# Ledger of designs, part 29: VHH binders against Mitochondrial protein C2orf69 (C2orf69)

Target 1, 361 residues: Mitochondrial protein C2orf69 (C2orf69), of Homo sapiens (Human) (q8n8r5)
Amino acid sequence: SSCSQARTMNPGGSGGARCSLSAEVRRRQCLQLSTVPGADPQRSNELLLLAAAGEGLERQDLPGDPAKEEPQPPPQHHVLYFPGDVQNYHEIMTRHPENYQWENWSLENVATILAHRFPNSYIWVIKCSRMHLHKFSCYDNFVKSNMFGAPEHNTDFGAFKHLYMLLVNAFNLSQNSLSKKSLNVWNKDSIASNCRSSPSHTTNGCQGEKVRTCEKSDESAMSFYPPSLNDASFTLIGFSKGCVVLNQLLFELKEAKKDKNIDAFIKSIRTMYWLDGGHSGGSNTWVTYPEVLKEFAQTGIIVHTHVTPYQVRDPMRSWIGKEHKKFVQILGDLGMQVTSQIHFTKEAPSIENHFRVHEVF
Short names: E, the ipSAE of ESMFold2; O, the ipSAE of OpenDDE; V2, 0.75 times the mean of E and O plus 0.25 times the DockQ between their complexes.

## First folded at step 13 (VHH; framework vhh_8emy_2)

Design m5 (from k2 with Y103T F104W; at its last look DockQ between E and O 0.82; V2 from the best seeds 0.77)
Fold by OpenDDE, look of step 13:
Structure m5 (fold): chain B 361 residues (1-361), chain A 122 residues (1-122)
Amino acid sequence: as target 1 above (361 residues)
Amino acid sequence: QVQLQESGGGLVQPGSSLRLSCAASGFTFSKYDMHWVRQAPGKGPEWVSSISYSGSYTNYATSVKGRFSISRDNPSKTLYLQMNSLRPEDSAVYYCAKDRYPTWRGSEFDHRGQGTQVTVSS
């Protein structure tokens, strides 16, 4: 009676190679502008600039014909990003006892994600002026807000004027920083080599100083081309709490168009993205006023909404999903180019999916 | 049911100190930011202080900054307000308030206790 040992072939668990996208995406050096004044010298914001990857015009010195009109520099596209709650500098987030788990969504990392989404564009991250409990973003310089950053939208807070002057001043500061070669390159790669200087006492002889030739690491001078406002086009992106800025801009459109410079800026805005908008104000997470949206419809700005169940299907904040639907409907009825997408609808609502909207929009 | 019970109020002289306590029940205390608000006679509610759910971060109204200290003990489900250098203008009913949302979804008040009276008088 030959007991045929059925070798149970253990099905080799196909270890799904989670492509850990090795976030060795070379952290493109961001220029930090610590205090940029807007319309009022006391009304300032921090900005982070990630320059477009200069196509190294390898001028192939093709001995080409001298008469080719210098190709007008391609119109410089600028992406303006308004962060949500929790988002901060990567170093701050890694040390944050409550929010360290979200470090992948730091300002620098999101700027890098946006630089891939918008190639050949300058990425500007415009920080909030205050954070309640180091987590709730308060855009006090753009919108009237309570202590927690819940917005009170109005028509005359001066958000457009502030944004315009921030850009003017930021452009000037970035040009001057580039000209002065004083790129304080935040080289994060200063691994503090803890040179534990063990105080070894030993006395002996003057052997020759081998001049370690510090190999000049080729400072690949990222040729930061100075941004110009005159031929600039803009994309505005609000994420979560950052959407309150975009909403306030809509309320101000009618009055803002009366200023010639601001009207020119408004005309340079091509696209606006609302990424999973949300706040704790109980209402007006999405603008649903027909009179405001009629003024918006006259701009010709393309509108994209990308939302997740975390915001639009929250039972504690049931107005968000209702207002979002109404916003999209009204814009459609007004004949605007509007798109609306709900991401991760097959997954449970989560903060992770709330942030992941940056990868999929 | 969410319950918040304030205690430690009283009549005190200017320059004195007082410590308020708030006993919390009926919810997962350690998941919510907590707040102190006050209301003086004939005035609207005023925010005084907030503390994050972990206790790691605190904020204060300008009127009380440097004088008041908010703290919490998550195991005992108790919120505290240490009030130093009390002034007549600090006289109010003090309320412990729960944040509506757990963690960082947002911040607003949804529940408060019955309050405790603080009177600062010479």
Scores: ipSAE 0.865, ipTM 0.953, lowest interface PAE 0.5, mean pLDDT 87
Fold by ESMFold2, look of step 13:
Structure m5 (fold): chain B 361 residues (1-361), chain A 122 residues (1-122)
Amino acid sequence: as target 1 above (361 residues)
Amino acid sequence: QVQLQESGGGLVQPGSSLRLSCAASGFTFSKYDMHWVRQAPGKGPEWVSSISYSGSYTNYATSVKGRFSISRDNPSKTLYLQMNSLRPEDSAVYYCAKDRYPTWRGSEFDHRGQGTQVTVSS
């Protein structure tokens, strides 16, 4: 069939009352980097880039005169998002017999929400390297994890080095991809034709339509400057299971600062968001060790916590709420700038409100 | 009360097949992911396989992938493990295990049965 997104009459992600066509076009504008090496060649992650739709970043002002200096890109802001359980590429989620209900929270749709929330920022989704049963995210490349992806944090796993190298390699790969598109001017002004002639463009799985395979797309929404580490600044966001990455980074701060490049990267992190962190394992959903939090408080990073009753008022996982309160209290006592909000407190706990934190943080 | 009863183990020669069953009661079977775990003498527990609550997705330990097959029948509340091409290294007590949480809240072993012995020897 042609297009079934209209059947639900629900807008994608956090979009307005627009029809599903706008969400489909936005998803096609994402650049997927399917294998990005990190600190070790055998440790790679998939990344999704939604380039900033920044004002004044179009190609119309690029110089070609040799007598003039080439323009330097402005300092860039990058948002790094670590997704939670269930979240995957839109095509995979719509085909998942168990996860299709949450298709509006696909990696592409959340990237779009984040682009609206953080204007003029490059949005990076850093996908976990393993999903247990195709639904539980396991961040094995960032933190020692059990088979279900519950973390065992330590000070020397290497998460900072892995993240830094992922960014170095992803920036290079995205620069090459954008340069290739610029040389082979993609000049199709029409919206991509409805709909699918083939649901898959990969041999390994049900990969959705990607911006790098985008035929006849709206190129005008693409940033003209490739991602650059030069004077870049960062916001890190963990959602649900993705918070384990942020937590591991905190455990590593003291040791990670010994590397010159990683220390500079740490100093470029402006803000960190914990969005409704939660996982199994009985503990360690929030960092509560004062010695770790003392190191974190010295960074001056702005901290935001946003939680819902789904995580912090779950009687089956009662440690989550207790640990969240302790995390906020210890950082506050250390003088760190922390904002903390509990959303949907007058509604029953629900996985729907867990995802809706993306709309209200 | 949650009850899990494994059966189907035995003494077999290398290369043989066995089919383990796990009868479940005392919980809504179709809302929980299920697991097989094994434990050889002197070793800690080793995860073997998992299956999602609907049966749509499975995972296997590297040591058994391609030889073992997990399945479930939600109407009869039964979990299965088909074990083919058995090796002496597969000798262990095999347990079925219920996940602690219903769907989407994470995954963790909860209740397990008494186990069934599988012994593979020449």
Scores: ipSAE 0.642, ipTM 0.848, lowest interface PAE 1.4, mean pLDDT 80
ESMFold2 (binder alone), look of step 13: mean pLDDT 84; pTM 0.851

## First folded at step 14 (VHH; framework vhh_8emy_2)

Design n1 (from m5 with Y53W; at its last look DockQ between E and O 0.86; V2 from the best seeds 0.68)
Fold by OpenDDE, look of step 14:
Structure n1 (fold): chain B 361 residues (1-361), chain A 122 residues (1-122)
Amino acid sequence: as target 1 above (361 residues)
Amino acid sequence: QVQLQESGGGLVQPGSSLRLSCAASGFTFSKYDMHWVRQAPGKGPEWVSSISWSGSYTNYATSVKGRFSISRDNPSKTLYLQMNSLRPEDSAVYYCAKDRYPTWRGSEFDHRGQGTQVTVSS
C-alpha cells in the first residue's frame, strides 16, 4: 500500500509589484512667489504656482482649410489650494526632524497631484503666513486665530478681500517673472556671435574625445498666458487646517458680496472642496450656522466633502464628525449640490490615510 | 493617570533668574508637545512657551521672548523653563501643560499641574 505523498506545491507568493508610481513624473517647475501682498502691505502670503501643461500643439501645418475658427483659448481654470499642518516645501520637509516622514505631501508634490486631478488648470498653493513649532499652519491673514492656529471665525476679518488682492498681485507677479525669462533667452543668443576665435595654429594631436552632444533640453517655453482674473474660473480646495480659510470665507459671504469686485470673484467660484477638515479648536470645524449656510446656498457653488476616520471618527474630537454630518445635511436641505464621501472606512484611523485623501478625492 | 508637578518658583528680585521644572508621569512624555502657561491674580491664563515633542522647536510669547528659554529632557520626563531678567509683571502662578494630542494632531491643553508661584518684587 504505497502512500503516495502528494507534495503540496506551495503556490509561490506572487510578490505584487507595488507599482511604486515612479516619482520620475517630471517635476514641473513650480514658480515660487515670495511675500505676495494681499489686503494690506503687512498682510502677505507665499504662493506656489504650477502652470497648466501647455499641450505643445505641434501645429502640424496641415494645408490651409481657412475656416478653422481660432479656438477661443479655453477659459483659464484656477485651482486654489490651502495646505494643512506639517505641509511645507519639499526641501524643508526632508530636513525636518519631526515631519520628514510626510515629505511625499510637500507643497510641490501636492501641486503635482492636483495638476493630474485638474488637467489644463493652473494650480495655486497659498501657504499659511505662520507655522507654530514649524508644523501647525496658522492662517492669520485669513482668519483670527490663537497662537496654535485654532480659528475664531467672524463676519468681518477681511478674508475675501485678502484672497482677492493676493490673486490680483500674484497674477501680476507671475506675468512679470515670465516676461523677464523670455527677455534673458534672447540676450544670451546675441552675445555668442562675436567670439572670433583667432586661429592659433598649434598642431597638437589631442585625441577625439567624443563631444557628448549635450542634448539641448528643449526648454519648452511654457507659454504662460498671463491669467486674466476677469475670465478666470476658480476651484477652492482646503485640506485639514486649510479648511479654516474656506470656513471663514463662508462667514464673510454676506458682507463680501457688497463689493462689486469681490462679488464678481465669488461668482467665478465653481466648486469648493473640503478635504478632511480639522483644527485644534473645540468647535466649528464645520460651519453649521443656518444663516451662514443660507447665504452660501445662494451662490450656486458645488460642494464636495471628502473625509477620513482620522477626523470624523476621532473619539477625542467627536464634535468633528457631528458637525460634518450637520453641514452636509443643512446644505442638502437648502438645495445645494453637495457630495460627501468617507474614505478608508475599513482601515484604522491614521495620519497616512488623512494625507491619502489627495489621491482618492 | 497623567500627573504634572511644577517646582522651582519663589520670591526673587527684579533682574534675577529662576529655573522652573515640571516632572511628568502617567503618559508617554516624548510623544507630546509641552507648554508653560501662567496666571497672574485677577488676570486670565497667558500662554508663555511651547516646545515640540522632540525638543527641536520652541516658541515664546512676545512678553518673554529673549528672556525665557524652554527645554525638555525626554529620558527623565522633565520640562524646564529658564527665566532670566525677571520683571514684576512676570509674577504669576506658572503651570506646566500637556498637549492633548500626540505628535502634531493639534495644540490643545488637556492637563496642567498645581502650578508654582513666581513672585518678582523689590
Scores: ipSAE 0.637, ipTM 0.857, lowest interface PAE 1.1, mean pLDDT 86
Fold by ESMFold2, look of step 14:
Structure n1 (fold): chain B 361 residues (1-361), chain A 122 residues (1-122)
Amino acid sequence: as target 1 above (361 residues)
Amino acid sequence: QVQLQESGGGLVQPGSSLRLSCAASGFTFSKYDMHWVRQAPGKGPEWVSSISWSGSYTNYATSVKGRFSISRDNPSKTLYLQMNSLRPEDSAVYYCAKDRYPTWRGSEFDHRGQGTQVTVSS
C-alpha cells in the first residue's frame, strides 16, 4: 500500500482534495542528519528533521510588500522529540525480526504525526546514541546510563549543553542541506508554464517532456524557511525511555542556567510533554525530588503528562505509577501549570496502547 | 519456580576453549532476553554478554568481544556461551541470568543460577 502507490490516480483533480501524503512519501521528505556533534565532538547523535509546512505562513504576515519578495522570517517553533525503546528508522524496523510489528511508530511516522499535531513547527527527532540488543534505547550522551540504558541522574552530566550544541550544529547542517537543494533546483532549466498534461507518476524534478514539462510547482506554489535559532521557541517531548532526557534536564536546571546561552535556551522552552515514561532500574522514572522540582517550577514551562496502564499500572514496575502521582502532586503544590491524563484506563495494559498515546495526547 | 542450571566450567590452560550451558525451566524461555554474568573473587558481578529472546541479536562486553559467542536454543530452553582464547583474567564463576521483564518492557537482571567455575591457569 504505502510503498507501491500502483492504483490509478487523478493528478489533476480538485485542488484541495490531494493535500495529504502517505507515510512512505513523508519518510522521503525527512532530512536525516547522520552525525551531529554536541558539545563534545566525540558525542554525536543522529537527528531527523521534518521541516515546517511553510505554505502561507511566511506570506500571511507581509503579503503586499513590493520591495521584499522574501520577507523576514517569522519566529520559529521547534518540537524536539526523544523516542523510546524499539523505535528506529522505518527501514531498520521492518527488517527487525522482533520489532517489525511496531513499524507504524518509526521515527519518520512519529515525525509525521507530530507535524500534524504541530503544523507550523519544525519537528526534530533526536535519536539515542546506543541501542542495547538493537531495541532498548540508551541516551548515553544525555545521562549516565547503565548497560541497559537505565539512567543515573545527576546535576552535572551536561545534558543541557549537549542538547544546545546539537541544535546549533543541526541548524547549521540543515541550512547547508537546504541551500544545496535550492541550488540544485536553480541549476536546472527554469521553464515557467502551465502544464495541462497528466503525469504518470507524481514527483518533483522532471525534464522537458510534455508529461513533466511544468516542473515549477515547488518554487512557484510553496516557500520554505530554513531552521533558525533567532527568537526560536521549543516544545520538548519525551516518549517512554526518551523521558530520561527530560528528567536529566530537570536535574541540571540550577547549574545550567548559569551559562547565559543555556539560560536563554531554557527561557525559550514553552512546553514539555512526558508521554508514558518508563524504564527499568527499580526507581527514578519520574522526578520526585522537591529541590529539583522547585527549580523547574520557577521556569514557568507548561507541563503535560500523559500515561497509560502499560507503565503506571504495571505490577512488575510498581514504582512508576507512584512516582508519577508524586511528580504531579509536587509540581501542583508549587503552583506550576500541570495537566495530567491517564489514557485507556478501561482497557488491559498493552504495548499497543503505550504507543497509541501519540494519537491521543 | 524459575530454575537456571549452569554447567561446562573447569580448569583449563590459557588459550583453551570452553562451552558453558544453562538449562532453564519454570518460565517461558522464548519470551525473555538472557544474559551471562561473571564474578571473580573479591570483585562485583561483571556483565559478559546478552542475547535477545529470538536469538537474533547479541551484545558483548568489550573485554570478551571477538573471543566469546552467546547463543540459545529455544526449543530445548538452553543458553550457551562459547569461550575461546581464554585468559587468566577470565577466571570467574559464570552465571546465566534471566531478564526480569518479558520482551519490550526494558532490561534488568533477575534470577541467576548457582554458577559454574572457570579457572584459567598458567
Scores: ipSAE 0.593, ipTM 0.835, lowest interface PAE 1.6, mean pLDDT 80
ESMFold2 (binder alone), look of step 14: mean pLDDT 84; pTM 0.852

Design n2 (from m1 with Y103H; at its last look DockQ between E and O 0.81; V2 from the best seeds 0.58)
Fold by OpenDDE, look of step 14:
Structure n2 (fold): chain B 361 residues (1-361), chain A 122 residues (1-122)
Amino acid sequence: as target 1 above (361 residues)
Amino acid sequence: QVQLQESGGGLVQPGSSLRLSCAASGFTFSKYDMHWVRQAPGKGPEWVSSISYSGSYTNYATSVKGRFSISRDNPSKTLYLQMNSLRPEDSAVYYCAKDRYPHWRGSEFDHRGQGTQVTVSS
C-alpha cells in the first residue's frame, strides 16, 4: 500500500508589485516670490505660485466670423494654502536631519497635489514668516502667537488687511516677473548674428564627435496670465498649524467688512477648507464662539472640515475633538453649507495619516 | 514616572559663567524636544531656550541670545545650559522642561523639575 506523499505545492506568494507610484509628477516649476510685503513693510511673507495649466488653445484659425465677443476669460480661481509644521521647501526638507522623512509634503509637492485637486486654478502657498526650531510654523504676521506659534486670537490683529495686501503685491510681482522673462528671450536672439568668424584654414582631421543635439527641452512657457484680483475667486485651505490663519480671519470678519476692498475680497471667497487643524495651545483649535460664527454664516462661504484621529482623537488634547464637533454643529445650526469627514478612522493615530489628508480630501 | 532633576545653580558674580544640568528619567529622552524656563521672584515663567530631540536645532530668548548655550547628551539623558556673561537680571529659578509630545508634534511642556536657584549678585 504505497502511501503517495502528496507534495503540497506551496503556492508561491505573488509579490504584489507595490506600484510605487513613481511620483515623477513632473514638478511644474513654481514661481518663488521672496519677501512679499503685506499690511506694512515689516510684515512680509514668502509665496509660491503654481500657475494653472494653460490650455494651449491652439487657435485653430477658423475663418474670422467677426462678431464673436471674445469670451471673457473665465474668472480665474485661486487656491490659497497655509502650510503646517515641518513643511518647507523641498531642498530644505531633504537636508533637514529631522524633517527629511516628510519631504513628500514639501511646499512644492503640496502645491502639485492641490493643482490636481483644483484643476485650472492658480495655487498659492503662503509660507509662515518664522519657524521655531526649524519645525514649528509661526504665522506672526496673521495672528499674535507665542514662541511656538500657538495663537492668541483677537478681532483687530489685521490678518485680513495683511492677506489682501500680500495678494495685491504678489499679483503685481508675478506679472512683472513674467514680462521680464519675455523681454530677455527677445534680446538673446539679436546678439547672435554678428560673429562673422573668419575662416582660418587649418586642416586637422579631428574626429566627428557626435554633437549630442541637446534636445531643447520644450520650456512649455506656462503662459502665466496675469492674475486680476477684481475678477478672481478664492478657495482658502489651512493645514494643521495653517488653520490658525483661517481661525484669525473668522475673528476679524465683523471689522474687516467695514473696509470696501476687504469686503469685496471676502465676497470673492467661495470655499474654506480646514485640513486636520491643530496647534500647541490649550484651547481654540476650532472657533466655537457663537457671535464669531454668526458673522461667518452671513458670508455664504462653503465650509469643509477634513480631520484625522491624530488631532480629533488625541487623549492628551481631548478638547480638539470636542471643539471640532461644536464648530461643525454651530455652523449647521446657522444654516451654513458645512461638511465634516474623519479620515483613517480604522487606523492608529499617526503623523503619516495627518499628512495624507492632502490625498483624500 | 517622568523625572527631571536640575543641578548646577548657585550664587555667582556678574560676568561669571555657570553650567546647569538636568538629569532625565522615566521616558525616552531622545524622542522629546527639551526646554529651559526660568522664573524670577514676583514674575511669571519665562522661556529661555529650546533644543530639538536630535540636538540639531536650538533657539534662545532674545534676553539670553549670544550668552547662553543649550546642549544635550541623549545617551546619558542629560540636558545642559551653559550660561556666560551672567547679569543680575538672570537671577531666577531655572527649570528643565520636557516637551509634551515626541518629535515635532508638540510645543507644550508636560513636566518640569524642582528647579535650581541661580543668583547673580555683586
Scores: ipSAE 0.389, ipTM 0.743, lowest interface PAE 1.8, mean pLDDT 86
Fold by ESMFold2, look of step 14:
Structure n2 (fold): chain B 361 residues (1-361), chain A 122 residues (1-122)
Amino acid sequence: as target 1 above (361 residues)
Amino acid sequence: QVQLQESGGGLVQPGSSLRLSCAASGFTFSKYDMHWVRQAPGKGPEWVSSISYSGSYTNYATSVKGRFSISRDNPSKTLYLQMNSLRPEDSAVYYCAKDRYPHWRGSEFDHRGQGTQVTVSS
């Protein structure tokens, strides 16, 4: 169980304080990849990895077949999350005088929410490459963007290639990092040796029976296989501004399928979630071109749309709700499996409920 | 009614400094990010700088970074642009611009003032 579950059922009081301590431990289990190259050497993204906890099925690939000379990893599922405006690493958000209010929706905290939603999965947060005024996410490496990060979609920008290469390079980098952590484990009879060689200030609860309490969480995070592309499957999630990446991928489908590696990657995508997409620019928040959606419908990908009044009932951005309805209608007419849910309809539109879509999708 | 009034322009020599001001009224100034945009004769508008609603964060065009400094005073509803080491290429009408959306809803230029002329003589 996680902090997000307690927050939903137990409002107010001491629940937030207990949630903070649990969230701090989970943030420390995230692996940050600070510079991951994509399609071009000058186009890098920061990625964050969290392996979701799973129950007991980690070693069995085939029925009744023991591990042989070369252990093969089991098929893996990867969740790729593209964050929205405001979202950043926890430490950056807590120092941000304007975004401090939303620290609960840090990249790490959302990764832990997603780990709960998608058990036995690797959770990848793919950070935008530029933030205007430290708050508006700009996905310049995925889509042609103006200075504020509003997209100009086209068929040939190269978002699929960039995402594919990011994954290839991120998987290689994460394999190296996880292998190093496994090889550097010290003697287990002392908490000081388990805290590695760097300075440590904590003295409480590090001896005797207390060490047993900490042992399980650390070992469970390290028990997963390294990420691997072999027979991997994917779920893609865009939230808020991050939906521009998913939209750009749709525009590229027809041309991107011509590359054999990219076509194989597309066929490995099982599900795509659009979570409360929105941006400035007057249009193109949701894809409404029938020719683009016709290509998308041929993929058989399962589509989920989850929206709130903050985006779809905003008088200042009235196109968003209209485009969302048209997107769902066209895909439905094309026979695609699509879920369409509007959350918090009895509450006033708010940025808090915009973020809370993560808890209800 | 949204009103933005720029002032502080003039004719100066290269290497000089100028401070532009923009008086704002008709909206809750402290809820909006603000921008400076300039337009030289025969050219399209060029973004110069932006500042967040609290004043905590700024961005600059590469052509002015290190020479110009944007600031705001929310109690007096005033936006500033300190321009140092001025060059003939900085000659333009400078406009103060309000962002269309409050806070976190996105960013897009909205209303602008009448502008103030900055001329840097060769």
Scores: ipSAE 0.612, ipTM 0.842, lowest interface PAE 1.5, mean pLDDT 80
ESMFold2 (binder alone), look of step 14: mean pLDDT 85; pTM 0.867

Design n3 (from m1 with S56T; at its last look DockQ between E and O 0.32; V2 from the best seeds 0.43)
Fold by OpenDDE, look of step 14:
Structure n3 (fold): chain B 361 residues (1-361), chain A 122 residues (1-122)
Amino acid sequence: as target 1 above (361 residues)
Amino acid sequence: QVQLQESGGGLVQPGSSLRLSCAASGFTFSKYDMHWVRQAPGKGPEWVSSISYSGTYTNYATSVKGRFSISRDNPSKTLYLQMNSLRPEDSAVYYCAKDRYPYWRGSEFDHRGQGTQVTVSS
């Protein structure tokens, strides 16, 4: 009785080609705004702007059905992003002896990720004013902080006033930059055409001046309608250390609403995202004060929290997970629209997964 | 298993110098920031110094700045603390500590050694 040993062919593990999304996504040219002043001329931040994709579709003028109400320009939506630790310009990160491994999470790359997540939106990256040891993002212009950027939240630091004035000034600067680029493209093309030295060939033939009617190229001045802050809607996103700005804004809400312009800005905020919030302080990673959160509940802002085990399941920082749970609970009890998701729960806590929250939120 | 073994402590006079060493094993030493912390009798733990995993960046508590120097040798898996101009208030057990993550977060660590006693007395 010959026991035929059935060789169980171990099915070859199809190495799932992780489609590395080839980062050859055409890096839309980000506009860098250096040293944008806020509420105080001494308080400045760098901003990165990625414009919405939609402006380049030439509406082929299909023949005029007359009654199309000029579609009111869709309300210009703006996403404001506050980066975490290590995040910097791509060129700086690639040359950094330690931060190069995280280059995929550069300011430009994250702006691109956000542009896919929020189509037809302007993406603003608001860089911290200081990076301690080229690692720790310190939002000194928004919140009182220690050397490492751990916050000391208060009600009167002026974060809302600073943010509002940064946006006012950034909007003005972006318009002026776009208008100058349009003028320089026109001037370069006009100079290149005139230097064709016509060779002097003498031949006399009198053929008739077809008056080429220079069709007035309709200066469809792309009226870059300056995004009026008044007609703009906002989404605020804090990632990791960037969440300290969002937290400080919550502490200031009661006082900030007393200013008519800032109150109008607050009313234009539709949604806030906390992406894996964290700092090196020993408490107040999440706002858990009922009096602060009650003021926040009156705004009607939609709240999303997306966290990873890196922050909320750290045994040495057990307060983070407790505070996060309490934050979500209090907002729910106050009747706010709040969502909470823990990503990568089956994986070990890692900094890689901490950054990957950008891909999955 | 992660192991950290401190050495080089002793009794010294004020103004003297000591060099502490910490031998590391059981983990990829070159991937983690390293820290020195100290604890004096009847006091809580005090952060002293940190060094990044590459050795490129260093930081110091205000109390030791300009007197202490942290360094590392990744091939030998050894952390060092050069202590100059020692004072009686520097008397403590000194611990080598491993950072939990490949990011320097100040005094965040998951393991520490048994410590080495430093006593500064006349």
Scores: ipSAE 0.318, ipTM 0.705, lowest interface PAE 1.7, mean pLDDT 85
Fold by ESMFold2, look of step 14:
Parts: structure tokens; sequence; C-alpha cells
Structure n3 (fold): chain B 361 residues (1-361), chain A 122 residues (1-122)
């Protein structure tokens, strides 16, 4: 099919041709970790990793001699994204009869958007462990949830420990898999891409362009430093339903910092983004308890809230806007600087603009 | 003026089957996920099953999975629960319930009917 007919929306991360093959290549550059254990080996999550190209992530020339010590890798930045309802792997979304229209907001496409937004970073998508009716994201491993995934927050569920152990295990699992996946994806996709472009040039000279095919494959096989916790820093992003994870983490701060490893992890979090938080349940979409927010304000974490009328101006869910204002107000009263923006205020509330917050935050 | 009317309950012996129906009116049935819940005497309400607004996806409580089957007919605005291999512990008043939110905007119980009694007795 024609690339011009493939998508209404550019995936944001491509910047080039809108061919479905190009989007397919980017999706295959993501490393999927299908079973990552957390704090309890029986409780696992699926993770998706995309390394954002930049000066700090590509391997420099390394010693070829085993006797030589490798240079110390630079400190790494990791972006942890918790998706909302309906978001899933692209393949699943395109076959979902109720949600196929949102396929541009697949886990892979959002990872690509985030890679452009946060260069020189590792982008991690942390998928929920259960989806009710194949559409409502339920973060059962992070927060006590009802059957619909609505949260019941508390101070001792163990979300920080679960997240920390997910990262430890995901970093270990990605050591060999990232190297193998990067080579396989780039070589296979480069060969497929080259075959597509080769016939368009090849009828008169394809054999003379064998070097171009090899050069594209070789150029695409560039390696990255493996993910590492050494001096790592973190940005946490919750979108829509995924904000329940960020909220649970806030409830746990006071008790979680008593563990030395978890405290070090907390101190490595630089920034947290709440993107258009929303869920069912009639309350608890934004944290409004001053005792919880007082502990949060003491961390010095930079806070961003980005909302749209879809969530904060919905008469059926009127608590969301009220709670958002209270969250921002209480943190401001505690001396914390909070960036707060309402996007698309001159447009009718829409699911489209709810997702488009990813493009404007 | 949401109305849900359950029917099809009765007294049956263990191992029997029953098919419950729920006639819906007063809302656009095809926009909403639907649920079955049940309540036995002296117990709180228990979720049984859910079905998406198009009918494509279903979920079941562990206690009924493999024995019960939820379905819907959007043109006739009717929800069904086929209950096979009934056990004494399935005895309860069964309610159909409308989700509060359309499509995928959220999920929580809203309106439910008056219920239909299912009694499974030796």
Amino acid sequence: as target 1 above (361 residues)
Amino acid sequence: QVQLQESGGGLVQPGSSLRLSCAASGFTFSKYDMHWVRQAPGKGPEWVSSISYSGTYTNYATSVKGRFSISRDNPSKTLYLQMNSLRPEDSAVYYCAKDRYPYWRGSEFDHRGQGTQVTVSS
C-alpha cells in the first residue's frame, strides 16, 4: 500500500517518510521484555525499552585489548512511562475492534515520541499486568485495585520496591538481549527496507548498490551502552490511567525511604510528569492529602502536570478537575514549584486531544 | 429513566442450567459495557461477569469461569447469562448492571435491576 495512505498521524518520532515499513522498523527497534519479575517473582510486568540516540548513549571506541579497562560509562538517564487505558502493543491495537482508531498511540509509538522528547535517555514503557475487557489498564502489581483497575492507595503496598526490582531485573535481562535485538532488528529491517528501495532503483543498477545495502545494515547495527543503575537518574511519566502508579509512589515515600536501596532510587528521581490523569472510581485521581504531599515536597523532585479538558472539564467526572487544582495548590503552598498547563482550552474536549498531550507537554 | 429487568431465574437442582435475560431501556444500550453481579443472603454483592459494549470481550469471576457465559444482543437491548453446571453456592439474586461510563471512559457499576432469584438445591 502507499505510504501516504498509511497513517493520519505521523508517529512523531519518525520525522521522515510516513511509510508503514518505516513505522514497522521503529517498532522493531524496541526491545520487548515479556516477563520481568518485580518484588515478588510471581508478580511480573511486560516492559518495552527504546534507547534514544545521542552523545551519551552510543558506545565510544572501546579498548579492543582485554588487558585494557573500559572507560567509565557516562551517567544514564531513564524515562519510565506508565500507559493509560486502551494502549497496547501496535499489533494488538490494530486488531482490536473497539480501539483500532487509537493505534498511533501504541506503546511503541509513544516510546518513539518520548525518545525525541528526551534525547540521550533510555525510554522504558512499563505495561500494566491486567487489562479488564482488554481495554482498562489495571496496575495490580503497583496498587490495590478493584476489578476495573480503580486504585485504593495505601502506604505499604510496595510499589517502590516493585518498581525498583523491575528495573534491576530489566537491566539484567536487557544486557544480552539489547545487543542481540539491535543487531537482528537493524540487519533484518535494513534488508527488508533495502529490498523495497532496491527494486525502485535496482531495475537499472541494483547490483552496484550492494554496498548501500551493507552500509545501511552496518550503520543500523550501532550498539548502545547497556542500561545501568550506576549514577542513573530518572524521569517518571504517568499518562491517564498510568498516573495511579505515580500516585501510589507518593503515598509510599515516607516508609519506602527507610530501605537504603529504595531511598537511593528515590533520590535519583529528578522529575515526575502527570499527563492528563484520569480513571473511574469517583475520587483519588489526584493526590490531595497534605500529609502525603508534604513528604513529596521534601524530595525536591520537579513536578509537571499537563491536562486537557477531556479529563479536567468533564461533567461526568467532575472530581478530576477539582482534585487537580487542589494537588497543584497544596504543593505550591508547600513551596514546591509545580509546572501546570491546561492544553487545548479553546477546543471541545476530545479523546484525540487527550492523547495529543504527548505532543505538547 | 434507566430500567433493567432481569428474568429467567428459578429453583433448579445441582448440575442444571439456566439462562438469565436482562431487558434494558432508557439509555443507548450499545454504548455501555454491561455486568452481572449476584448477592447471596448475608453476603455482599459479588461481581460475576462483564461484557464490552460491542460484545467482543468478556471477563468472568474465577468461581464461574468455564461454567457461565455472558452475551448481549445490541439490537434487542438484551443482556444474557448462560449458567451451566450450577452448584448450590451459585444460589443468589442475580442483577444485571449498567456501567456508568460509555465506551472506555471508565468503568464502575451504576444502575442495576430488581434482580432474579436463582436457587440451586438438592
Scores: ipSAE 0.609, ipTM 0.852, lowest interface PAE 1.4, mean pLDDT 81
ESMFold2 (binder alone), look of step 14: mean pLDDT 87; pTM 0.880

